# Miniprotein binders against a2bj90, part 102

Target 1, 235 residues: a2bj90
Amino acid sequence: MSRSARRKTSALNTVLRVVEVFASIQGEGPFTGTYSVFVRLAGCNLRCPFCDTRYAWSLEAGKPLGVEELVEEIARYEPSLVVITGGEPLLQRHPLNSLVEGLESLGLRVQLETNGILPAPARDEQLWRVYHVVSPKDVPVRVPGAKLHPSWVDYARATGRAWFKFLVANEQHVREVAEYVAKLGIPRSRVYIMPLTPEKLDMKELLELHSRIASLAVKWRLNFSPRLHLLVQLP
Short names: E, the ipSAE of ESMFold2; O, the ipSAE of OpenDDE; V2, 0.75 times the mean of E and O plus 0.25 times the DockQ between their complexes.

## First folded at step 11 (miniprotein)

Design IA7 (at its last look DockQ between E and O 0.73; V2 from the best seeds 0.78)
Fold by ESMFold2, look of step 11:
Structure IA7 (fold): chain B 235 residues (1-235), chain A 84 residues (1-84)
Amino acid sequence: as target 1 above (235 residues)
Amino acid sequence: SPEDVIEEIDETLEKVWELVAKALEAERRGNLEEAERYQREALELMRKAAELARRIGHEELEREIREYIELIERLIEIIRKKRK
């Protein structure tokens, strides 16, 4: 078979459990403000008390979709960025690598969001070449079972394609994050602190929290991430 | 004490996710029998964690762990279908 036929056959036999696909703005991290298509994969290896996507926790929450058809669906949005999120996307690692291959063949930029418990990409994985925003759940408040895999720090240093994002509510949390990243050798330029937003904040409270955390980011010489989609009321 | 048991559960969960990581790597290498072995080992540890949570009456943690059991059972099912 030709390379085109072989690729089509391989992708057709690879299935992802997908909760939803939608267009919006990336509201968090280094790509904040980018027109994006979000692909939410099912299944998670954590039960964070502050999770805003609990509906993606069960693997059975996802519809089985072939990778090739998913690539075509994503491409129709003409995104500037494809954000793969979930649950924890790395639980579906094998078909996820196939999806990344298909997206990259179309010249689409890809960002993955992960809690970092499962290892960083190996050099021979398609995931090696995409951007990663890693949100460890060891700090400031430890979620049971959370432990950042040490390969993420090595990956970030080797490739420059990983950043680390932490939810914080106050200066004590920021201090704990600063100590954690220093201990692990994560450079400050790769670290974002982001407001930990309770479910029921009005707009004034949300802006005040953003202002407070942004001021702390400056004080502690860390990057600040908004939750822009909340401020502009997008999904 | 309940606090000692909660710490043991937390450490057990870390070990479970390490085994799941090994299973995913084995699957990537095409070693499906090894992948299933790691997942079944992870499942056994997760069931131990569930019993520990039940013993101390920690209902929320036990419920979360049983959801992880379901996850691992599905991952095993996927591997077994590939092996058939």
Scores: ipSAE 0.872, ipTM 0.947, lowest interface PAE 0.6, mean pLDDT 91
Fold by OpenDDE base, look of step 11:
Structure IA7 (fold): chain B 235 residues (1-235), chain A 84 residues (1-84)
Amino acid sequence: as target 1 above (235 residues)
Amino acid sequence: SPEDVIEEIDETLEKVWELVAKALEAERRGNLEEAERYQREALELMRKAAELARRIGHEELEREIREYIELIERLIEIIRKKRK
């Protein structure tokens, strides 16, 4: 490739399809309670029946936004963490690496949320340096086409910067998660179980569900992720 | 059986995402032609999956697969713009 072609490819890798940018508290996983800016990217390779962000499934749900402009917007919030989420952020892998580079240049910490279907970062990617929360969709509730890419287990072992978050509704689901992570050789210290919340739970039902799943986490010696944002009524 | 067809669709979708993964890796290496080829193979499999869903009368699944077709078509268009 000519120097001109490399410059054109670099320039085209600087636009993301973004649904929304907002500040809130990270409600889930190892960074629960952290003041965060959320960047929700458009497009998903799954149609999970329990998805709370269905509006992000289409690439057309997002607007094209330049990486530089997005970095400036994020920086204005003075976040303790930048959370890259959406449908599936890794569908926009190349401009996402450019975004991470920009954010890290400002000294900002970054967390990616992914369904784990697409491969983990390689060592030469900017994404290699960030934190990852992988949410497999093959266990316990299988979504068609969902399979955890094996490279995420390797990445977790190599870096210590990955956690696995599983949606569970009952003890049978927790058992299936425990068996699955044992089979894959994922350390329990890297595993979170989180309540699978049906649509239209009231606050009482939501608290009861959290209590049940947290008790199961203790029983099975797994980490518990709340849905803190739902409990405190934040975005 | 309809159940067998659903299983075939599931396996097809897994193969699609493997091809998308290969396309992303090819793009990372700067081989946009190879990336486009993998995405086109993925698109063909998605079209087959949609037809399977249609044949068994699973309208919801057919709709979801059609949305995936649109996704892959947009990914192809992104790659095509990078090749120009």
Scores: ipSAE 0.728, ipTM 0.889, lowest interface PAE 0.7, mean pLDDT 93
ESMFold2 (binder alone), look of step 11: mean pLDDT 87; pTM 0.857

Design IA8 (at its last look DockQ between E and O 0.85; V2 from the best seeds 0.80)
Fold by ESMFold2, look of step 11:
Structure IA8 (fold): chain B 235 residues (1-235), chain A 82 residues (1-82)
Amino acid sequence: as target 1 above (235 residues)
Amino acid sequence: SPEDVIREIDETLEKVWELVAKALEAERRGNLEEAERYQREALELMRKAAELARRIGHEELEREIREYIELIERLIEIIRKG
C-alpha cells in the first residue's frame, strides 16, 4: 500500500468534533512555555464549577472535521507541540487515535490534556506514545462523577509519559492532594499543583495567588504549574 | 436526605462513565453493536440519575445530567454513522 492509500484506510470513522484550533504558548504543566498548537475537542463528561472552557461542553459546539484535513491545518503552524484538549478529548477516542497517527507520521510531538475518568491508553493505541497531563477532579474539591481511572497510574509507571496536575487554592487543598497521590503511589516528581482561579482575578491577585501556591509547592516538595497564558494574556 | 440522594447520583455517574469507557473500547475494536449496547445501558442509568435529581428538586444538577443525556445520545449517533 502507498502512503496515500494507508492514510485513506486509517480515515474510516475519522471525523472529530472540533471547537477551535489556534497557536499559543502551553501555559501549564511540564511543557510550560512551549510554542504550541491547541486543538480543542467538543464534549465533556464533567460540569466543573470552575471550568474556563464551558463553551466546549456540548458535542454540538464542535464542527465535524476530517482527520487528514486537521493534520494539514496543524502542520501549517509548524508547532513545537500539539496540545489536544477540550472538553474531554477521550470521549472521541477512536478518531483521536487516527489524529495522533497522522501527527506522529509528520514527527510532531503531541500532548493530551484529560480529566482521567476514561482509561489510560492501551499498548496497541497510538495514544500510548503521547504525553499526557492528567487533571483529576475528585480531589481536593470533588466534582460529581469524577473518579480517576486506576489505569493512569499503571500507565505512568509503565511509560513515564503521564503527569498529574491538581488545582489548589490553599494549604489544606495541598495536604489533601499530597495524601491522595501518596495513597495512589504517584511519585512527587510526577505531581504538579496549580493555582485554582474560581473567579476572575485582577493581575495583582493572580500574581499573589501564583506566589502562594509556588511557595506551597516548595514546602511540600511538589512541582508547581503556573497558568502562564493568563499571566501573559494569551489564549 | 438530599445529601444521600446526591451521593447516589455521584455513584451512578461513575458507573455511567465506566459503561461509556467500555463502549469506546468496543468502538475502537470495531464492535459497533457492543458499543451501542453499552451506550444505551449508560443512557438508562443517566436517566435514573436525572430522575433522582428531579426528586430532590436540585435544578442545576438535573440540568447538567440532561446535558450528559444529550452527550450520550450524540455518541450513539456517531456509532451508527460509522
Scores: ipSAE 0.887, ipTM 0.954, lowest interface PAE 0.5, mean pLDDT 91
Fold by OpenDDE base, look of step 11:
Structure IA8 (fold): chain B 235 residues (1-235), chain A 82 residues (1-82)
Amino acid sequence: as target 1 above (235 residues)
Amino acid sequence: SPEDVIREIDETLEKVWELVAKALEAERRGNLEEAERYQREALELMRKAAELARRIGHEELEREIREYIELIERLIEIIRKG
């Protein structure tokens, strides 16, 4: 590590509440198939009934970890991508910007996953430079308090570094997504639909659901996101 | 009606997250006093929402709102210690 990287982390926003750090394959969105390190942050501003990571909802589910230590841990995996996820990562926005600065200094690519309730990055934030996959929770299945912040549409247009991923179970949900993105002026090329998976699907049911939703994606001219990690039985 | 109260709670939660967004932006600009004002307003709205949920007997929704109160209170503590 060069002596130059150590000097610029101001002492004040250097701790994250982290649930887990693990290596896997990115199973979802535009980076599907990428060897990735996942950093799951603690705390969420939603209680989605279909959430597969409910254990991350509380800030107490995470341990305090220094940004420098976390950067060193991530770097040991030699990832092709770092995925910042969790509950809602943008609740820890300040130390998250410090984390991104550290990772980018090592030449690592970063993707953020967010529910889109909190504002998009400003131009002066380190988060402005990374990739974002926004998963709105107001359409098609409305979660109480969920509303896509308008700044994400502006960020997507300005940078080309944002995609929108919607959970869908049927053709009516796909229609509602198509109408919603048209109304907001989100380009269809930036829209992914992904299967809404109940907790108790067997592999046959999971494959059938993927097939149905993928066919709807073609019909409606939208991108398809698999749940690849579930299909290949990875974390 | 209970349905009207649930809608009022949903609208209140949307306003809470707008206030949290404003608090984060104020903090980013170094205006901690403004950030704290927005956070206090958010907490007040959430406490009202929790009471509304309690009055209609929606225990699950009341629990979720209380968990959000705890979340915001802890986020405020993190900001104050930093």
Scores: ipSAE 0.674, ipTM 0.873, lowest interface PAE 0.7, mean pLDDT 92
ESMFold2 (binder alone), look of step 11: mean pLDDT 81; pTM 0.737

Design IA9 (at its last fold request DockQ between E and O 0.71; V2 from the best seeds 0.83)
Fold by ESMFold2, fold request of step 12:
Structure IA9 (fold): chain B 235 residues (1-235), chain A 83 residues (1-83)
Amino acid sequence: as target 1 above (235 residues)
Amino acid sequence: SPEDVIREIDETLEKVWELVAKALEAERRGNLEEAERYQREALELMRKAAELARRIGHEELEREIREYIELIERLIEIIRKRR
């Protein structure tokens, strides 16, 4: 194929590797409870031991979908929020910006979930205008290779469109999160702590863990995030 | 010691993801040759990390790193198809 033909094909058929598209309720973070369409992108730059979406780790797990077709599929759900998640969605940054452009042209509100290793959006990216929930994995239990990119703190300050969410199992974890966010200058109002759930808790155990972590959030003056979808048994 | 090697691997992974970030920025600016160059540099470092994990017999970490190698190889292929 000629260089012109290859570029034209790529531009017209900008492609994302997508594991799944489904409707559900956003169960975590500042938009908890919102009717959402989830777009799970393939590929991840971490191997978190408590990841509940390991099936999205390999880029090969994703089906190539054209951005235009994906926008149409998402729009048919008439979502209140489009949640782009994964793996790590920022690994597919170029076509992701195209998807955001298409969704914004329809007036759809977009939230991105990221581990924050790759940098925050630049001002001239379509991603600049969407909401971000950043889940650093270098604290409380370090995942090898994890390091929050410092641009996320600057982005949160400049735009008010980023929050930071941490999985915690106990008060020692909360203390470590508190020290970490204080050192980085992340204000408490932007920080969520969320229960770290071991494999296969029953409902009683899940509620007890939620209660304990919520109490710690109050004690440490941090925001609490449930894992609502687990409590109501939605994907 | 094995602990020192694990720390070296961890630091190497951080450097790899920083190079991947530079590749994505170059790609955003339309500099596909530069983007591929950064990804290939990331790949070389990742291969060194895999060898370190193999040398200390850390099978789980080695498997994870080989999955990252596959990821970066796919990212390079994507860039090459656009070029």
Scores: ipSAE 0.874, ipTM 0.948, lowest interface PAE 0.6, mean pLDDT 91
Fold by OpenDDE base, fold request of step 12:
Structure IA9 (fold): chain B 235 residues (1-235), chain A 83 residues (1-83)
Amino acid sequence: as target 1 above (235 residues)
Amino acid sequence: SPEDVIREIDETLEKVWELVAKALEAERRGNLEEAERYQREALELMRKAAELARRIGHEELEREIREYIELIERLIEIIRKRR
């Protein structure tokens, strides 16, 4: 292979399909309130009926961006956290490992958001080093093709760098989540329940829903995730 | 029943994502030929799932599966261009 062919193949290995990059506050999970840069990757292996980011489902919704350029763009925001989200970020696993390597080299903290269908990171992946918020889509509302890969439970136990975030609308959903996490042996301290907002609620309805789900979190001894960005009207 | 077919589609989709996972692992190991093989197997299963959805007249599910076919076709194209 010529030096030109190796440069073209290396460049192709370091390209992500990115929908958007923006700074905001992490509104969800264990890092709620953190000033974050969000990197929304394109392409998803689910069609959740309650998805608020449907525009990211196609790979074609993203622009091709080089990992180096993306690291430089992220670094300019001076983030306290980099949140990698999208459709499903792990569909772009290889260039995503390169992105994580670049960000970690700058001392930036990284959190991945995933639906948990694809396997947890292997020990030799750069993704092994970051934080993961896994949002299973097999419970309480099952999405077709959704099954939590068991390696996420093992990864959570081995590293302490994974949490599980479940979308819930009522106490029955919270019960189903509690049964599911007990069956899988997920530690309750790693479980978050979050309000399921399938449609646009007004602020009063949104606050009432948050209050109900937070009360259920206390009753069921689970962590609560707000949708803080919706409450404070941030992206 | 249509419900049984929906369950069969769902089980097929699970197998597809297992194959995509194997493809990603093959790619990580530098075996792009094996990665492409797994993605092509995934594509064939997705085409079967689309046909099942069509047979029961579930237009929404058929549409979603077609979008997954397009996704896998793009993943194959990416791998093929690296080989």
Scores: ipSAE 0.859, ipTM 0.943, lowest interface PAE 0.5, mean pLDDT 94
ESMFold2, look of step 11: ipSAE 0.868; ipTM 0.944
ESMFold2 (binder alone), look of step 11: mean pLDDT 88; pTM 0.868
OpenDDE base, look of step 11: ipSAE 0.811; ipTM 0.928
ESMFold2, fold request of step 12: ipSAE 0.871, 0.857; ipTM 0.948, 0.940
ESMFold2 (binder alone), fold request of step 12: mean pLDDT 88, 88, 88; pTM 0.872, 0.871, 0.872
OpenDDE base, fold request of step 12: ipSAE 0.856, 0.844; ipTM 0.943, 0.938

Design IB1 (at its last look DockQ between E and O 0.89; V2 from the best seeds 0.83)
Fold by OpenDDE base, look of step 11:
Structure IB1 (fold): chain B 235 residues (1-235), chain A 84 residues (1-84)
Amino acid sequence: as target 1 above (235 residues)
Amino acid sequence: GDPEELRKRAEETIREAQELLKEVIERAKKTGDDDLQWLAKLAEIYLRAAAQAFQKGDLDKAEFYLDLAQELIEEAKELLEKSE
């Protein structure tokens, strides 16, 4: 490869399309309650009808930011966790590995949120070292084109750094999740169920829905993920 | 199909689901079963989300929440029939 081709590939690996960067509390999954900087990446390979971040679906919705500049911006918040989310962060896999390398060099912990369609990190990727919350969209809700890549199950077993978060409405959904994870050999200790919340629920309805799904989590011996940010009115 | 025909069908289906849900809610209140009353409330929540999505022209979101509301309405009806 010519020096010019290496420079072009290096430049492509150093720019992310970013929708927003903000500090808040992680409201979901195993890191619930953690002071976090959220990096919402642009572009998604799904079109989930229930998506609350539809504005991130297009790559053009993001601004191009350099990895170094983004690392400096994140570091100013002194976060306990960096959460990489978006549409689908793994669509920007190469510059995302560079971002992770920069953040880890500062001693920052990183969590990725992914829909699990794209392959899990390989051992030679910086992403191998971070935490992953995989949100399958094939069970119990069925989004067209969603299929969990089998490598996420292998990654979870190999590293202990992956959890699976499922949106649920009722006990039938929880049953389907239990059957699905049993079939795939995902340990129940790594499974989170989370309320499927439509936009603009009142606080009473939101709390009751959380209570009902949490009770189902106990009954079915699964972990519960709140939507804590909605309950405490944070971003 | 014609987008306007799809819109009209969605609107009709939402109205039919609203009427059916009203009957289910009133029947559920008479049983005193908290779980059944919750299913009816949850159906109401999702049907409201469907109607709001429809009003915004988001047919995919409207259909998704409508289907979910209909599933819960049918679950509630089956439980009512077993309790009578």
Scores: ipSAE 0.822, ipTM 0.920, lowest interface PAE 0.6, mean pLDDT 93
Fold by ESMFold2, look of step 11:
Structure IB1 (fold): chain B 235 residues (1-235), chain A 84 residues (1-84)
Amino acid sequence: as target 1 above (235 residues)
Amino acid sequence: GDPEELRKRAEETIREAQELLKEVIERAKKTGDDDLQWLAKLAEIYLRAAAQAFQKGDLDKAEFYLDLAQELIEEAKELLEKSE
């Protein structure tokens, strides 16, 4: 199909509810430090008490955008990475697959952030080929309804394109994470622990918390994720 | 048990935890144990987050951080009693 015909088909059938699009640095997980465009999708299937993006919980918080229009907006930033986040992006799975197709057709690298409740991508989905950072919310603090779908472990093993990231406050939390990932068969090389940082920490407190959680990561032989954007005061 | 009474009780619970934590912090400092001192400081960080969330009316966040702070305070107290 011609470029014009493809654009008409996309605009006619596919819309995403988008809260915000902005450029920044990926501050967490395996791609920490990468110049990124963030696409925050509306809607979430959780109400985590520590959530800092509560404004994205409702699907109605997003503005409807056509996928082709969104791809063009993202491309103008010339990102090194496109980070799709939210809420929970997989609540808009069908149009999200269309967005991924458009971004990959332009050679743009994509990472998804998900709480892992909905299933991992199937082999015939466009999402199969992107990177995923999965943040289960049933360990250590056990947010109700937050059970990790088992397909994420199978997906990580089959593709090598998924990592698992956990918010922790102390060593007891790290122990719980270590037991959880061992039971699920998630290799340590795919696991990140990250400091649980409430709002309004001064820089000294923020640095000490990072230092303490990083030391625990070494002790427990897990990867450490900073919250780099907080340390360098970016969104 | 009207909403105003529940809010007042929650604020008093936070104040009681703050007073207890002040004592725990000073006792931890006297031990010279850096990890114990950090445990007490971490409890202070989360208790402060709970208090701020209560003042803003974010009850779910307040409860989350208060529970975490109280667990850390109790852990610190237990360790202090063993060290003393």
Scores: ipSAE 0.787, ipTM 0.893, lowest interface PAE 0.8, mean pLDDT 90
ESMFold2 (binder alone), look of step 11: mean pLDDT 78; pTM 0.709

Design IB10 (at its last look DockQ between E and O 0.91; V2 from the best seeds 0.83)
Fold by ESMFold2, look of step 11:
Structure IB10 (fold): chain B 235 residues (1-235), chain A 84 residues (1-84)
Amino acid sequence: as target 1 above (235 residues)
Amino acid sequence: SEEIRKRAEETIREAQELLKEVIERAKKTGDEDLQWMAKLAEIYLRAAEQAFQKGDLDKAEFYLDLAQELIEEAKELLEELKRK
């Protein structure tokens, strides 16, 4: 075993169920444009009708990988950012904290994508120090079972390491988002609106939808998130 | 299940017919925002039809609902303009 393999025994025995690992750019949110390695974890606690990663819904869709093995695989890409996504990554919270520890020991920057149903990290978790993009699914698109856990607002306020991202189609949706975040006390500076893009849009339609939602973001003084990977045809 | 699929197919067809009228009426107004609303409805209705053809009824219903909301809003605005 290597010197890195002599870390704590519990980290050596921790396993994640992983659907895929791949390099691309982060196309959404505050880190848009960053060369990233994506780690898609299996399992989800929602069944969003618009989900384009339905293949990650079942925990059985993931292959078991040891955390040390996964850290080594990720490091070989030499990423500028590691994006943990899924399904819902917090369903595998304990081994996920071990993965974050390993990645941080190599100086790698980590971002988590979550639907926010499960609680925000506690101060003693490795996840406390990573960046989070939280995508509540109860507004404006109302997915059954979705509800933002209130700890995410407290976490964002305490750390400045969480942002909230919402899929919107039009101004009515943006109004609903604005009312929702105001009610919860989420500052506009931490809110992103992003175009709800179905599959198989031609480039003209995709650009027009981006343009319209970006204009609404300016009008409502919210941040705009593209879906840049769609515009440049990357995974 | 079969009744749900048949009802969804009929609803999609009905929405497609109404949307054709709404698109043409929106063009005649010259209102670019109203024309975009009609186009956006077309985008989501097309997504609903595609999902329906693949047997993904949840996705089809989701996009159909969005399209119908946009169609009804556009229709209401067109009727408002007509009365004015």
Scores: ipSAE 0.775, ipTM 0.902, lowest interface PAE 0.9, mean pLDDT 91
Fold by OpenDDE base, look of step 11:
Structure IB10 (fold): chain B 235 residues (1-235), chain A 84 residues (1-84)
Amino acid sequence: as target 1 above (235 residues)
Amino acid sequence: SEEIRKRAEETIREAQELLKEVIERAKKTGDEDLQWMAKLAEIYLRAAEQAFQKGDLDKAEFYLDLAQELIEEAKELLEELKRK
């Protein structure tokens, strides 16, 4: 590859399309309760009907930010965790690896949120080192075009740094999740079920829904993910 | 299309009527799980209606389907409880 091609590839690897950066508490999955900086990346390969971040679906909804500037911005918050989310962060895989490298150089822990459609990190990617919460959209709810990439199961087994989070409404959904993860050979200890919450639930309804799904998690011997940020009224 | 919107509106209304019957029947059983299932159907049907009012037909359909599944499950449970 010519020096010009390397410079063009390096320049493309240094800019992310970012919707928002904010500090909050991680409300979901294995890091629930962690003081976190959220980096919401623009662009998604899905159109989930229940998506609460539809404003992030277009790449154009994000501003171009340099990786170095973004690392500095994140570091100012002194986070216990950096959560990279968005539409689908892995659509920006190359600059995302550069971001992870920058964050890890500062000793910051990183967690990725992904829909699991795109391949898991390879061993030579910086993303291999971070934590991943994979949220499949093919079970129990079926989003068109959603299919968990098999490499996420392999990554989970190889690294122990992946968890799978499923949206559920009722016991039938929990059954479908249990069957799905058994079929794929995903250990139950890596599976989270989370309430499927519509927008603008009242707090009483939200709490009751959490209680019901948590009880199902115990019954089915799965982990429970709250929507803690909704319960404590944080972003 | 206006036709798709009209069909969605009709389906939401039909689900509201069915849900009202299920809620009334569920209250008579004293079964808390069945009452919750009916309440959850109400929550999702409300979400469907709100999405519909905003012109978000995909979201309306999604939550309507969830509400309908719960209404059907609740109806099945109600028939099982009558046989006991």
Scores: ipSAE 0.816, ipTM 0.920, lowest interface PAE 0.6, mean pLDDT 93
ESMFold2 (binder alone), look of step 11: mean pLDDT 82; pTM 0.779

